# Ledger of designs, part 329: VH-VL binders against q9vpl3

Target 1, 224 residues: q9vpl3
Amino acid sequence: RGKINIQRPKAPHYERARVVAVTQPKYPELPKAKSCFKTRAERTQQQQENPYNEIIAREVRNWLDHSRLVAFFHLSSITADDIFRVRVQLHKQNLHLKSYGSKIIEQAVKNTRYEAIVPLFHSNHCIVFSPDPEKTAALLRIVRRVPQMVLLGGIVEETMLSRNQLVAYAQMPGLHAVQAQLVQTLSQAPGHLIQQLQAHQNSFVQVLDVHAKNQMNEETPKST

## First folded at step 11 (VH-VL)

Design cb46 (framework fv_imvotamab_arm2)
Fold by ESMFold2-Fast, scan of step 11:
Structure cb46 (fold): chain C 224 residues (1-224), chain A 120 residues (1-120), chain B 112 residues (1-112)
Amino acid sequence: as target 1 above (224 residues)
Amino acid sequence: EVQLVQSGAEVKKPGESLKISCKGSGYSFTHYWIGWVRQMPGKGLEWMGIIYPSDSYTRYSPSFQGQVTISADKSITTAYLQWSSLKASDTAMYYCARLDYGDYFSFDYWGQGTLVTVSS
Amino acid sequence: DIVMTQTPLSSPVTLGQPASISCRSSQSLVHSYGNTYLSWLQQRPGQPPRLLIYKISNRFSGVPDRFSGSGAGTDFTLKISRVEAEDVGVYYCMQATQFPYTFGGGTKVEIK
């Protein structure tokens, strides 16, 4: 009765299960250890394939440290002759066009205030550097004629600016105090910039127009 | 525009020291690397090392590590290649060349070369 | 070290005819998101080397369009579509993908 209520003959089944367990083949398997080994080997291989990325990153950091203007562009397919012509025009304005691999950029800006730029370099890109932020207007005039170069944003006086903020800066007169104020304002909420420009539109727009005309006149005879 | 001008030919005896120069002009000297390349008479090109003038960071070819010293003086836009004790096997043409990783990833402008002859 | 092997060692060419130079690396030169740092240099008799082509196929400033580069991975070619008298010299391939930077042994192009 007791055994019939369980519906299993315990003694014979226990003995058979024990015999089967003892005779089961034993295979040494460590799948987790092999997974860890693969990860380790892959990391070692990647480091060996790019052993001098740090050397190139040193160059990128130097350009960032010594440039008061940095502009980021998406670069579509362009011929070597065309990019050469653009580089020559930029160089005349003390603007230096550089192209670095995305991994190099990431390594160069890691643990710096510029880490936020990394997403800009997931596709074809180039960067323009200059020690002179007043050349932003000249940069945009030159690039306007190059449809393969699309402005993404930039850094002016260590402040990150969106495309629209950089365009606004380019329209600014070369008045140092006004430039400093605009850069500071452009780093704040967009509504704040619009409000300030509206409040001072007459004087600010007049100053921009006069200065822009003066810069154009000065740049024309000084063109190289 | 961009120009690298090297010092004149040298004739030295084994055991003598020598320092040759490479002066850059027409570009921002501290933003580009300077490399040194050896060409033995009738033979090909051998990379010796590079220097970044901005911070004087150097990288040498294993074959030249400890054989020469590369340095730069950014105040006069000049790079140097130096031997403490010359050997007859150092007889060669030595070139300096500009290198950047952001433009061409190559030695784009070369000096005219400095012929070094070491004989007894 | 990456070994760069050039063929032929010497290429006598009739003026106006094409010339082709091969460069083979002992290891792949692709290390940075598909970029390949292979360059071609020209050295005319008694002159320093001059950059002709960078990143496989891009002509450097002032280099005539008769020069073209092609290739991928470990096999690369420099072509001169119609050789002119001023093209006489030794041509070197070089890699800048890995330290130490290495050069091919050179190919002498001369007029016959």
Scores: ipSAE 0.604, ipTM 0.822, lowest interface PAE 1.8, mean pLDDT 80
Fold by OpenDDE, second read of step 12:
Structure cb46 (fold): chain C 224 residues (1-224), chain A 120 residues (1-120), chain B 112 residues (1-112)
Amino acid sequence: as target 1 above (224 residues)
Amino acid sequence: EVQLVQSGAEVKKPGESLKISCKGSGYSFTHYWIGWVRQMPGKGLEWMGIIYPSDSYTRYSPSFQGQVTISADKSITTAYLQWSSLKASDTAMYYCARLDYGDYFSFDYWGQGTLVTVSS
Amino acid sequence: DIVMTQTPLSSPVTLGQPASISCRSSQSLVHSYGNTYLSWLQQRPGQPPRLLIYKISNRFSGVPDRFSGSGAGTDFTLKISRVEAEDVGVYYCMQATQFPYTFGGGTKVEIK
């Protein structure tokens, strides 16, 4: 039984070869993705402004403009069900979880004060919006339970914050509380200053009083 | 709870003008798109157009372009669909629906519908 | 315009049995950014449409787990694992990948 050479199969009989040639599925040559050699910049420039994306970008801009709290998250292997659960929890706190395409975000923030956020959106991401910056602590509490959501940074009161800064912000007392504390501290400062200024004077008066008393005692003749 | 409440049924004659309404509640009305969908009697759903209430940006289906006008009043969280001159062929159920590109990229909440009957 | 074709037009089903609805698009529904914006809607008799599935396979809030969506590119399927009486109605697929948005012709699910 001749060893079937699997490495160099004998050419099939002419008739069989014809049938095989005709029955071979012609796989369309995958267009050699000319795109492999285009720089990211070239790829981005050639992306024809999709009118559809511009329409969606309007929504993104509106969210950004009307939100006092914006948080950016990377999503790592999160399921749709998990996202839904988180969304529900966030929604109960008037936090709005949204997910947009990176290109849409780029288009939305182009030539705006938010342009600096573009580098955050190179991977799977989501954005949480809120009209209330006081909800930052609530947001962080919720997302702590979701390891698939990684905080990248945020915007609070029109200020871009790093991850660490956002965490720190969440730990701070409310703005009003801080302001109240500041006012209290400032209001106490003059009192302390006055006290310090008067301390030397008071000490001097006390010393003089003691001296006067001692002199009076010395001048009291021992009435024999 | 998110709700869209539409105006009541309308009976009109050909040539008359009509404006129906859709009031949104339970959410930030200005942040979500509102779409209008037509359903002729015994027929399927047809997308008519959408509006962004924040700035009243509107996009129409080519089939409905110039045939209807979609508008919104964000102060009262209401979207409108209007005809300048009704035709018998406009007889249909009209639905408003909320569209969210950030979550579902679909119509997630619907109004109860407004039946428009145009007869001579 | 993207044409959405649903099959079958009518699906008589026995209670407790599975149902399957197909939706085909005239072109790929994959958006340039990789997402596929196909949704399934349910319309019960005398009611407005209700969102069931978004982005091919994600169940909307409140939708029972007996509903599932699958597919890719141009071919999509809605499955009901065990049909209940409340599932009677017309089901529509919808594409939102490009304007104008388009719906399938609908599939009527009825109880035998």
Scores: ipSAE 0.518, ipTM 0.770, lowest interface PAE 1.1, mean pLDDT 86

Design cb47 (framework fv_imvotamab_arm2)
Fold by OpenDDE, second read of step 12:
Structure cb47 (fold): chain C 224 residues (1-224), chain A 120 residues (1-120), chain B 112 residues (1-112)
Amino acid sequence: as target 1 above (224 residues)
Amino acid sequence: EVQLVQSGAEVKKPGESLKISCKGSGYSFTHYWIGWVRQMPGKGLEWMGIIYPSDSYTRYSPSFQGQVTISADKSITTAYLQWSSLKASDTAMYYCARLDYGDYFDFDYWGQGTLVTVSS
Amino acid sequence: DIVMTQTPLSSPVTLGQPASISCRSSQSLVHSYGNTYLSWLQQRPGQPPRLLIYKISNRFSGVPDRFSGSGAGTDFTLKISRVEAEDVGVYYCMQATQFPYTFGGGTKVEIK
C-alpha cells in the first residue's frame, strides 16, 4: 500500500481535480486590515468623523461629569449573561456598569481632567458609575462575587484612587460620621487642656490646704 | 424597573400640529439616549432620530431631517416628537426606545407605541 | 445609508420545526473599533419590538435559548431551533454600526 505522501499529494485525476476546483469553498478574501498601518492621527481623524463614536464619547463624558464614584475594572473572560447579571445587581444599588472601547474613552477624555485614566483601558474593561460615593462598599461587595472583574482603581469625589485606596475608602465611616468624630475629638481637646492647666493649680491649692490644716492642728493648745 | 410610557393615540387632520411624548422611569434618564422609530401601517421599522436628554443633543435620520422635531425635558424625564404640520403620510405607529451603545446592549427598552392617524 | 436586506419575507413554519432568517447588509457592519452592531428584534402582533439578539450572537435577557444569532461582516442569520406558537411575529435585523441606524424589511414568521 503506497505511503500516502501527505506533503506532496499526487495530483488527482483531471476529472476529480475539476470537481474539487469547482467545489472548493471560495473564502472571501479577508479585507486586508488597513487599520494596522494607520497613524494615530489618521485614526483619530477617522474617529472624529464617525458619528457613532461622537455619540458614545458624549455619553462617557457625561457619566464622568455627573458621577461622584467611578470604578475601573479589568474584565477577564466573562460571558454576556454574567455581565448582565452583575449589571442588574449593581443597578439595584444605583450603580451603573458600562463598557467602552479604549479609543472611545480616549476620545471622550482627551484634553479633560480625566485624561489620566486612558492608560487603564488597554484591554477589556468596564466602568461603574454612581452619583453616591457611599455606595463604594456596596460596589465592592457585589464585585467580590465576580472573579472576572478585577478592580484597578477609581475616582471618588474628583480624586483618583488606587485599588488599595478605594478599598480603604469603602471601609471608612461615612463623611458625616468622620466629621462628627472629628468634631468630638476637637471638642474634647480644650477640655483636656484646661484640665492640664488647672491640674498644677489644684495641686498647689491642695498642698496649701494641707499645710494650713497642719498649722491649725499645731496651734490648738492641748487643753489639759 | 425601567419603563418607557408613551402618550395616547392621536387623531388629527392634515395641517395640524402634534406633539407626542415618551416618559422614562426607573433609570437615570439623562444618561441614556432616546430614539424615535416610525412604523407605517403594515410596514417595517424606521429610525427617525435620537436625542441625548442631558444636553438635548439631537441627531436625525436624513429622511426625517426638517420633517419632525425631537426634544426632551429632563426635569420630567420626558422625550418628545413633534410635527408642525401633519400630513396624511404621517399616519403611523411611533415608538420611543432607550439606546445604550456604550454598553453590551444597543437598545433594551421600548415604549408601547403611539398611534397617530392623520385623515381629512 | 446602510441597506439591510432580509430573506425570506415570509417564513411559514410547522410547530416544533426550525426556522432560519437571513440578513445582509450593503456594507460591512464591523465598526472601526472591531464591534459589529447587528441586532435582531421580534415584534409580535400588536406589540412593540423586542430585542432578541445583540452584537450578532448575544441573547438578550429573558430570551429563550432556542434563539441564536450568527454571522460576520455583511451576512447574518437568526435561527429558531424549535418554533413555538409565541414566536409568531415579524423579525427585524438592525444595524447600529453607522448612523442613521437602519432595519431590515422584516420577516414574518407564521405557523403552518
Scores: ipSAE 0.548, ipTM 0.772, lowest interface PAE 1.0, mean pLDDT 86
Fold by ESMFold2-Fast, scan of step 11:
Structure cb47 (fold): chain C 224 residues (1-224), chain A 120 residues (1-120), chain B 112 residues (1-112)
Amino acid sequence: as target 1 above (224 residues)
Amino acid sequence: EVQLVQSGAEVKKPGESLKISCKGSGYSFTHYWIGWVRQMPGKGLEWMGIIYPSDSYTRYSPSFQGQVTISADKSITTAYLQWSSLKASDTAMYYCARLDYGDYFDFDYWGQGTLVTVSS
Amino acid sequence: DIVMTQTPLSSPVTLGQPASISCRSSQSLVHSYGNTYLSWLQQRPGQPPRLLIYKISNRFSGVPDRFSGSGAGTDFTLKISRVEAEDVGVYYCMQATQFPYTFGGGTKVEIK
């Protein structure tokens, strides 16, 4: 049961890399690898970038990666007292209202599966995050009383949903399996949506019928 | 409710090592930054550095770079501040505080503080 | 580093009377994101600091409406409209516009 240290290069290799880095001409930023070489213009642009951008992008990426519900809103002029009241009400439902600059969001999602959200943030915006997708109905109920917040769309269980698809998801009766299947169905082309919903309804009815007819002490497929 | 609970007071001699802790509860620990702030006896507040517990990314104040190490263990929702060799000038109250850039852009909740006394 | 200067150093005040604290920065606190990251902290005797006001004028959770913040650019004010016994303590301004984060020297509010 030997340990292989792949992430820790041997001391001789580290020493060589360190010496080369130290003895090179002074530049604003030294490239870590030759394949990552940057032009003078790119280095100059990086030096002019706000130092918070990369730091805050870590936070944005973390929220996106660990939230099962993400809702995007356009935000019209709103007082600090009004947004505070909304934030408090959302927090009681484990819903977390966050505001980030568009450039930070773009940097955080570039070259990721979330890149498609960038156009949503060219005007005033905010985002609500939650680990619990069943809180979508509570979220929509709360924001109905906040006309300054306009729903643009969201991500539920890693699936991008439009405004109308999120509203449809929120209207499901609370059966988690049914809601999950609806999310998958809503990501289909419009022509396939009705067919998928009908197929789901038919399978649910069939399960109920089988359950009702089972009188041989095997009414549930569940193992005890 | 959000709480940050720090370890108890420490009395040390110069040259000794020390590691103090800050345990977060009542929130998602990995989604928020933890900062450390020093307050020397009868003096004001000094920012030391911050850590993002999700990936252990750190940023230090230039005055504290190389003098202390900030770390975190997300499995027990705890952040740490440590010294390899204490000096008498390290005598101070040390506070941890939660920071989030998507809300207040500020330290919103603070620990009760850990008093560190270094004397020969 | 941005230097934060607070005046006065101490503010003796009679219960029910107003108190005013000034904070001046060595350079503009307007961030490129369009916000000004200036906050006020309260530290009661023997207690940790607590956030009072963030982004110049926004009260934090549980902070009474007698506290108000104002200002722009480099000049900021914290006002307590009617000082109560529980308001005794040291008040600090803080900037988060630029690394490293820096604090004012503190203003001690005490009852006459």
Scores: ipSAE 0.751, ipTM 0.887, lowest interface PAE 1.0, mean pLDDT 81

Design cb48 (framework fv_imvotamab_arm2)
Fold by ESMFold2-Fast, scan of step 11:
Structure cb48 (fold): chain C 224 residues (1-224), chain A 120 residues (1-120), chain B 112 residues (1-112)
Amino acid sequence: as target 1 above (224 residues)
Amino acid sequence: EVQLVQSGAEVKKPGESLKISCKGSGYSFTHYWIGWVRQMPGKGLEWMGIIYPSDSYTRYSPSFQGQVTISADKSITTAYLQWSSLKASDTAMYYCARLDYGDYFAFDIWGQGTLVTVSS
Amino acid sequence: DIVMTQTPLSSPVTLGQPASISCRSSQSLVHSYGNTYLSWLQQRPGQPPRLLIYKISNRFSGVPDRFSGSGAGTDFTLKISRVEAEDVGVYYCMQATQFPYTFGGGTKVEIK
């Protein structure tokens, strides 16, 4: 109530005719409010907030909170035996390979400084954690032998780094002060870093799609 | 080498208290869950509960809630299973095992077991 | 609670012959999109349990390829293609899809 129709606010007849042409305009808000069914979005939200997933998310938050090095990878199909060999090699360098569901990652990083990584996990993925950021070079050396793992980016000393920035960090001398300054120098606005990480993800997906469609078979050239 | 080493066998009388231990080594103790599993003589495996050593968060099986206490001391990489008052029905082999949701979603490393005998 | 039912209770097998163990859950074991948290454990006489298979069909480190897991939803199978003397023991399925975690009653594999 309280509406006024004085003299001139009359809707045009042609516009009203268009509205009445709709035979069943019925999608009223009141019936929707009493619906017993949840939308797909509402079901997805409820699943993300599942108490059991929250227990698993506790593990993810602990890895993020206690790791000075976090590296994100796209993971292609790999045998259990092959991934085990990679885990053993990484473990010797205090590097820990983990795979978590995308919804669990989202729940773990929600409302944290790391929430921006969520888009990286819409495809098959894994994460490598370490308390020692000087092990970045060892990590990259090991994963060069694992074509199923493709580096997307990472976090060093709580700073998000693109793939190229993480590679640059790995090439610096193992002096703590020098590496800490490099991280500071490589730091950029979070939005820009996220954009770069998303671009790498999208570019990689495009490369994978082209490669899969072409059914390429190649022998990797052996180094000298 | 990743391993869990449990305390030695115990012989107790009904009504006595007991605390057995499970020491982890060769891995980041606070990043993995520790579960406790009971096996009564000649019987199968029963999950008792799990603990996350980083913050001592626990989850118990309903059958064991209030019967035992699970705890951990991350400074010495050790998890514990404790009874305030033992019963003869507590006679069993007790295993600790490591659980990780980021690797196998399964108990991948098991302790050797602690035999607890409760008799008069 | 999810109840895990194993059949048979005992499986006497001739050395070199196959063995098959079934595990049925009272509810679906699908925890999240595309994931099913069913594992198989082996317990040899006088030893602690050992992880054999995780996520239905993935062999754990050091597990011979004669062991294979299969199944979906509520029905799961562990197969040993050619039973060796070292395979004697009790086998358990376990679900970690929801709390409380539950084990099957066990299947004793022994040589006849």
Scores: ipSAE 0.679, ipTM 0.855, lowest interface PAE 1.3, mean pLDDT 81
Fold by OpenDDE, second read of step 12:
Parts: structure tokens; sequence; C-alpha cells
Structure cb48 (fold): chain C 224 residues (1-224), chain A 120 residues (1-120), chain B 112 residues (1-112)
């Protein structure tokens, strides 16, 4: 029984091939972001000459406006293939990996509350956008497997977070869970206070009872 | 079945407050945005705003900012649109719709609409 | 705000004939290196809007193949290859590339 060569499957019969070809989900070709493979220098030069810089800057702004989670990464010696793989993984989680030139970022965030992010873009970088802040944990899980991606920081709910803060955020239970815990903790506080107040009173009563008992014992005349 | 069910028609007077509802069912309510769209009689669609029910994050159209309040109660998978003081000009059909960010980036599910009539 | 302009306002069509609706945006609707968040909605008389097309050219589930979307950048078109009686209604384009989201003014498709 001939070993099914899984590496070079025999071309299916013509009819089957036709059916498979027609039924194969045409995955929209992920736009090969050609821009991700250009050196910083190449990107900068192209950005200076690109009449569409303003348009791209607007795009960045749009991403920022629509994203509740933004994460900034430094890219260290990452290949295009690696980036593509990561992008696919992120996309499955509704995380969008983008790369822009530093000048574009500067233009995009100029005179905005996001201007503080500009220093993060001095080297090879990428940005991950998400409309869902709850995806922070998923993002970090994926990126942990990619040593070439170094987390620099992020923006969550319009608040800039450091790397450590973002990691901490990812570990936090959902807002409602935290609120519930807080309410629970606060609801227990009065009970504890009452217990403490009662404890003192009870102790006092016990001391008084002991004193009363002792006085009664002293007043019992030795009937001789 | 994935559906949005809105509250019934409302007849109000100017100056009255109103809160209409949109209940989602058949899907994870917290994973999709809910938007509100106004349609005045015989007119087109107007985007009012959207809310993320998970944490009630809200974005408004500038035209509706401060005019209405969008809220949500995720525990009962319901979104709300409310007015503190209605005007005659608020007479319209109001639709809630689910916004999908993942695949469609569009309003894929719509409520049946709530007709609000404001007349003196 | 991005202004969406639809033409024509009214499109009387004979049954079985094609219809074409244009939508123009005041700005590019490109959001992500080729992704354009333009959608087409159908609203039949007395009914809520229904999603027809998303991201320019993708048919939503249950939408007949006679509907097709095309375009790029600022110019978009919805085509109905063969208009049926059930296709009567108002059609809207919508952009979700930038806040605020905006709709076109609508195109009324009627049967001559």
Amino acid sequence: as target 1 above (224 residues)
Amino acid sequence: EVQLVQSGAEVKKPGESLKISCKGSGYSFTHYWIGWVRQMPGKGLEWMGIIYPSDSYTRYSPSFQGQVTISADKSITTAYLQWSSLKASDTAMYYCARLDYGDYFAFDIWGQGTLVTVSS
Amino acid sequence: DIVMTQTPLSSPVTLGQPASISCRSSQSLVHSYGNTYLSWLQQRPGQPPRLLIYKISNRFSGVPDRFSGSGAGTDFTLKISRVEAEDVGVYYCMQATQFPYTFGGGTKVEIK
C-alpha cells in the first residue's frame, strides 16, 4: 500500500480538482504590506516623497480613534515571513498589525493627546490595533512566542500605559469582575467594623460579668 | 437566531423624557457594538452613535452629542437610547443595529425600529 | 465629516432590467492598506435596513447574486443585474472608516 506522500500529494482527478478549486475559499489576499519590509531609511525617503503621507497619517488617526487597544512593538531582526505569520495569528483574534514610518506617525499624532508616543517610533516598529481591550491578554500571548517583537507600551481606553502596566492590565479580571470584587470588599467592610465594635462591647460585658461574679462571691457571708 | 428586538412605539409631548430599548439575543452581546440610527419621516438614515456593551464605552455623532444618551446593560443584553427633554424634531424612527468589527465592519443585524412621535 | 453622495436620488427601473447606484465619498474611505469600510444597505418599504454588501464588494449572507458592489477610494457602485419586484426600496451606502459614520442620502429604486 504505497505511502501516501503527504508532502507531494498526487494531483486530484481533474473533476475533483475543479470542485476543490471552485470550493476553495478565496481568501482575500492579505494585502502584502510591502512597507513592512523596507528599511527605516527607505521608508523615510519614501515618506518624504510620498504625496499620500497626509492620507496615511489620517489612516493612522482613524486606527487610533477606532481602537480601544493599541500596542507598540519594537521589531528586532524579524523577517517578512515572520511578520506575516504573526499578522495572521493576530488577525484571527481581531488584532490588526500595522507598520508606519516615524514621520507619518508624527504627522498623525501632532497636536493630539497621542503626541507622547512619537519617541517610541525611532526604530523598526509595528503597532497592533484592536477595538476590544479584552484582547490584551490574547495579544500578549501571541507576542510572547515572537521574540523579535518587543513590547514597548500601549494605549488602553485612551490611556497610555507602560509595558509593565499593559502586562498588569492583561492580568486583571474584566472591569465588571473588578467592580464586583470591589463591591464585595466594600460590603464586607461594614460587617467587619460591626464585628470589631461588638467585640469590644462583648469583652467589656464579659469583664463586667466576671467582676459582678467576683463581687457576689465576696459578699456571700461565711455563715459560720 | 440572532436578533435585536426594540421597545414599542412611543407618543410623547415636548419636554418629556424618554428611554427606548434594544435587546439582543442569539449571540454574545458583549462582543459586538450596538449602534443607533435615526430616520426622520421620509428621510434617510442618520448615525447617532455606538456603544460597546462590555464596558459601555460610547461614541456619538457630533450632531447628537449632548442631545441623547446611549447606554447598555449587559446583564440583560439591552442597549438604550434616551432623551432628557424631547423636541418635536425628535419625531422619527429609531433603529438599533449590531456593528461587527471582525468580519464585516458594518451593521449586520438590525432591530425592527421604534417609532417616536413627539407632538404638542 | 465624510459626506456620502448618492446618485441618482430615484431610479425607476423596468422589471428584469439592470440598475446601478453610485456613491461618492468626500474623502478616501481606505482604512487599512486596501480595506475600505463601505457597505450597502437595502430598506424595503416599512422594514428596517438590511445589509447587502460589506467592504465594497462582499455580499452579506442570504443576499442574492444579482447584487454586486464595486469601487475604490471615493467612488463606489451598487449594481443589480436583474431587478425584481422585491428589490423595490431605498438603498444606502455607509462608511465606517471614520467617525462619525455617515450614510448616503439614499436611492429609491422603483418599478416602472
Scores: ipSAE 0.017, ipTM 0.528, lowest interface PAE 8.3, mean pLDDT 84

Design cb49 (framework fv_imvotamab_arm2)
Fold by OpenDDE, second read of step 12:
Structure cb49 (fold): chain C 224 residues (1-224), chain A 120 residues (1-120), chain B 112 residues (1-112)
Amino acid sequence: as target 1 above (224 residues)
Amino acid sequence: EVQLVQSGAEVKKPGESLKISCKGSGYSFTHYWIGWVRQMPGKGLEWMGIIYPSDSYTRYSPSFQGQVTISADKSITTAYLQWSSLKASDTAMYYCARLDYGDYFGMDVWGQGTLVTVSS
Amino acid sequence: DIVMTQTPLSSPVTLGQPASISCRSSQSLVHSYGNTYLSWLQQRPGQPPRLLIYKISNRFSGVPDRFSGSGAGTDFTLKISRVEAEDVGVYYCMQATQFPYTFGGGTKVEIK
């Protein structure tokens, strides 16, 4: 019985070939998962406007309007579990990690003062919100332990800051401390100026006094 | 602790008006949606509608549109569900639940429920 | 409205054995923004519903690891690897991809 060549099977008889051709399960062409290579951002941009988007956009806007600290992060290959862990840690500090689609963000900030943030959302991202700008240092401390979260920038007290500016801000003493320092510095400035202005006058008076004393000593007749 | 506390059980007659409440505490009430869910005796869960307490934006399920009114008072962190005229068919457990689109997008916090009984 | 169909209606399970609940949606639950907003809820007798799983497969805080969710598109599954006595109750799938949100009919998990 000739070794069935599994690599080059002999073509079946015509009748058998016909039956096999008709009975071959036509597997639906697996939709070429073209979508597997699209970033979340790309996928969201191509989607049609859904009335449902208004609901989400409203939420996003509300967070933006009521937050004094907003930080934007790029997410690089982060798992859901990792996000959850970070969320819990942030929440303990009254920091709220949110994730929205890019298109939703765009819709939310359209024709608002926040429109400039749209370019930050071209990839997978998350946003951290806080009512307390003093939590910036805490935020940075937490996310430092999460290499998958890359700080892109943020908004503090209605001011958009770069990554570097946010880091610098976190290192600064609290606003009140800075204000106090400023007041102290400003309060010292006039004193120094007055001292400098008076220094010459005082010096001159001293010289005159010395001169007057010397003259008085010279005019005192040696009483023989 | 984050919680939703609902008002107590209600016994009413057909034709009467009713307003039940859901009070949130332990979180920023204005940032999260409140949904109302009906559960008839021995039946499943039904979405009635949602409200955003920040601006009182409300959406109803088509089945409940015009049948109930959902409202909120953010000053006291309370959401409401009300009927102008109750029917016997309104007999059910009513739950409020917190949801958001940025976190879990799930109903992560539930009230204990308010039993409404409408009988002649 | 999206119709959510759960099977089975009742799931009698022996303690320590696994349980599986299926949920099918009448249309894809993939949101236009890429997320699939499918959740699983547990309702124990006499209690309000509790969130177990969100976005198909994510366990909510405090949920034991014996609970797992899977699926995509229109087909979703909740699995309990080892059923405990405290797991008795009705389980619901819920979609929040489209308003109005809709629930499955529920699956009652009971101990044999």
Scores: ipSAE 0.650, ipTM 0.821, lowest interface PAE 0.9, mean pLDDT 87
Fold by ESMFold2-Fast, scan of step 11:
Structure cb49 (fold): chain C 224 residues (1-224), chain A 120 residues (1-120), chain B 112 residues (1-112)
Amino acid sequence: as target 1 above (224 residues)
Amino acid sequence: EVQLVQSGAEVKKPGESLKISCKGSGYSFTHYWIGWVRQMPGKGLEWMGIIYPSDSYTRYSPSFQGQVTISADKSITTAYLQWSSLKASDTAMYYCARLDYGDYFGMDVWGQGTLVTVSS
Amino acid sequence: DIVMTQTPLSSPVTLGQPASISCRSSQSLVHSYGNTYLSWLQQRPGQPPRLLIYKISNRFSGVPDRFSGSGAGTDFTLKISRVEAEDVGVYYCMQATQFPYTFGGGTKVEIK
């Protein structure tokens, strides 16, 4: 005898629901200041309960610190077999596709120069790392055939680049010095580049959200 | 080709010290975790702990905390598992395995194992 | 620690017949990202373990399609549709949702 499709509530979810039910009657009308304080305390306790996230965040920081090419992608639904085939193709070019949760990325880059990338990871995402920035052209060629992966931007030689700047970098002749000079020439204040990266991501999200009438009605900014 | 190669079998007496090795090749050693797993004779697998070779950060399973020391030397792409004073209960096969949290959240490459026998 | 309970302890099977192994966790294995980090390992006699299946049902590179994984929450199954001689060994389930990683007790698959 055996039952295969028995679903049981997770113990953590059951205990959480129980705690919430008990807590709500005592704190339903908390002042905003006390609500803010309790939110901070809850965040601190959640971090203490998730030491596992620090282990993974350490790995993320190492990839960021030791990669001369980092490319950020939005990732639509894709099968394990398809993403595995993409990983194999990328690995042959010394390109390493990694997927980390947005919470872990936020923890990893908090208080670093990379903190500005956090807004890029509000939806499904993946990152490609390489020690060799000359592989940017190979990366874009491979990803062009994977419609589920949409380039948002990247970091080349410690310089943040928009999607268009990264595409321009990929089209440079095969001399590393020439490519490095292009990156330096395209370099701008980080804030300007982050705005461009966020605009590309927000434009993509807006295309997927056909019911966001408010955003459509308030469209006055230039998205290019 | 990604490989982990472990040191050869050891025969020791209780109270002796021991350090066994796990050498990585074919990949960026500092970007991956190395985990250690014990398998006592005729028994199942037990998780011992992990190390991140980039900065030598370690974390141990509670039952192995203080019993062993895990270390790594990234200049020679080698991780180590060591005992200051062996006990007969340390007799087991010891495996190292590569971990990556960005791909599979698990052990994708394993060493061949090091048999440690501790007897009087 | 999450406790992994594996059944049966041994599974003698005739060549070409199916085999089924069950694994039960003491807590839900669903991670905060919605993924369940349950994997299956195979250990042939005298060899190190090797990864067969990750995230419940995804076959690792080089693993034959006769191996399949299924399950959700706390109850998981590994199936071998047609057991071959090379499949003799011990199979372990493993959780990677919470540190430390923990293993099931193992199931020995043998030819009868």
Scores: ipSAE 0.582, ipTM 0.802, lowest interface PAE 1.8, mean pLDDT 79

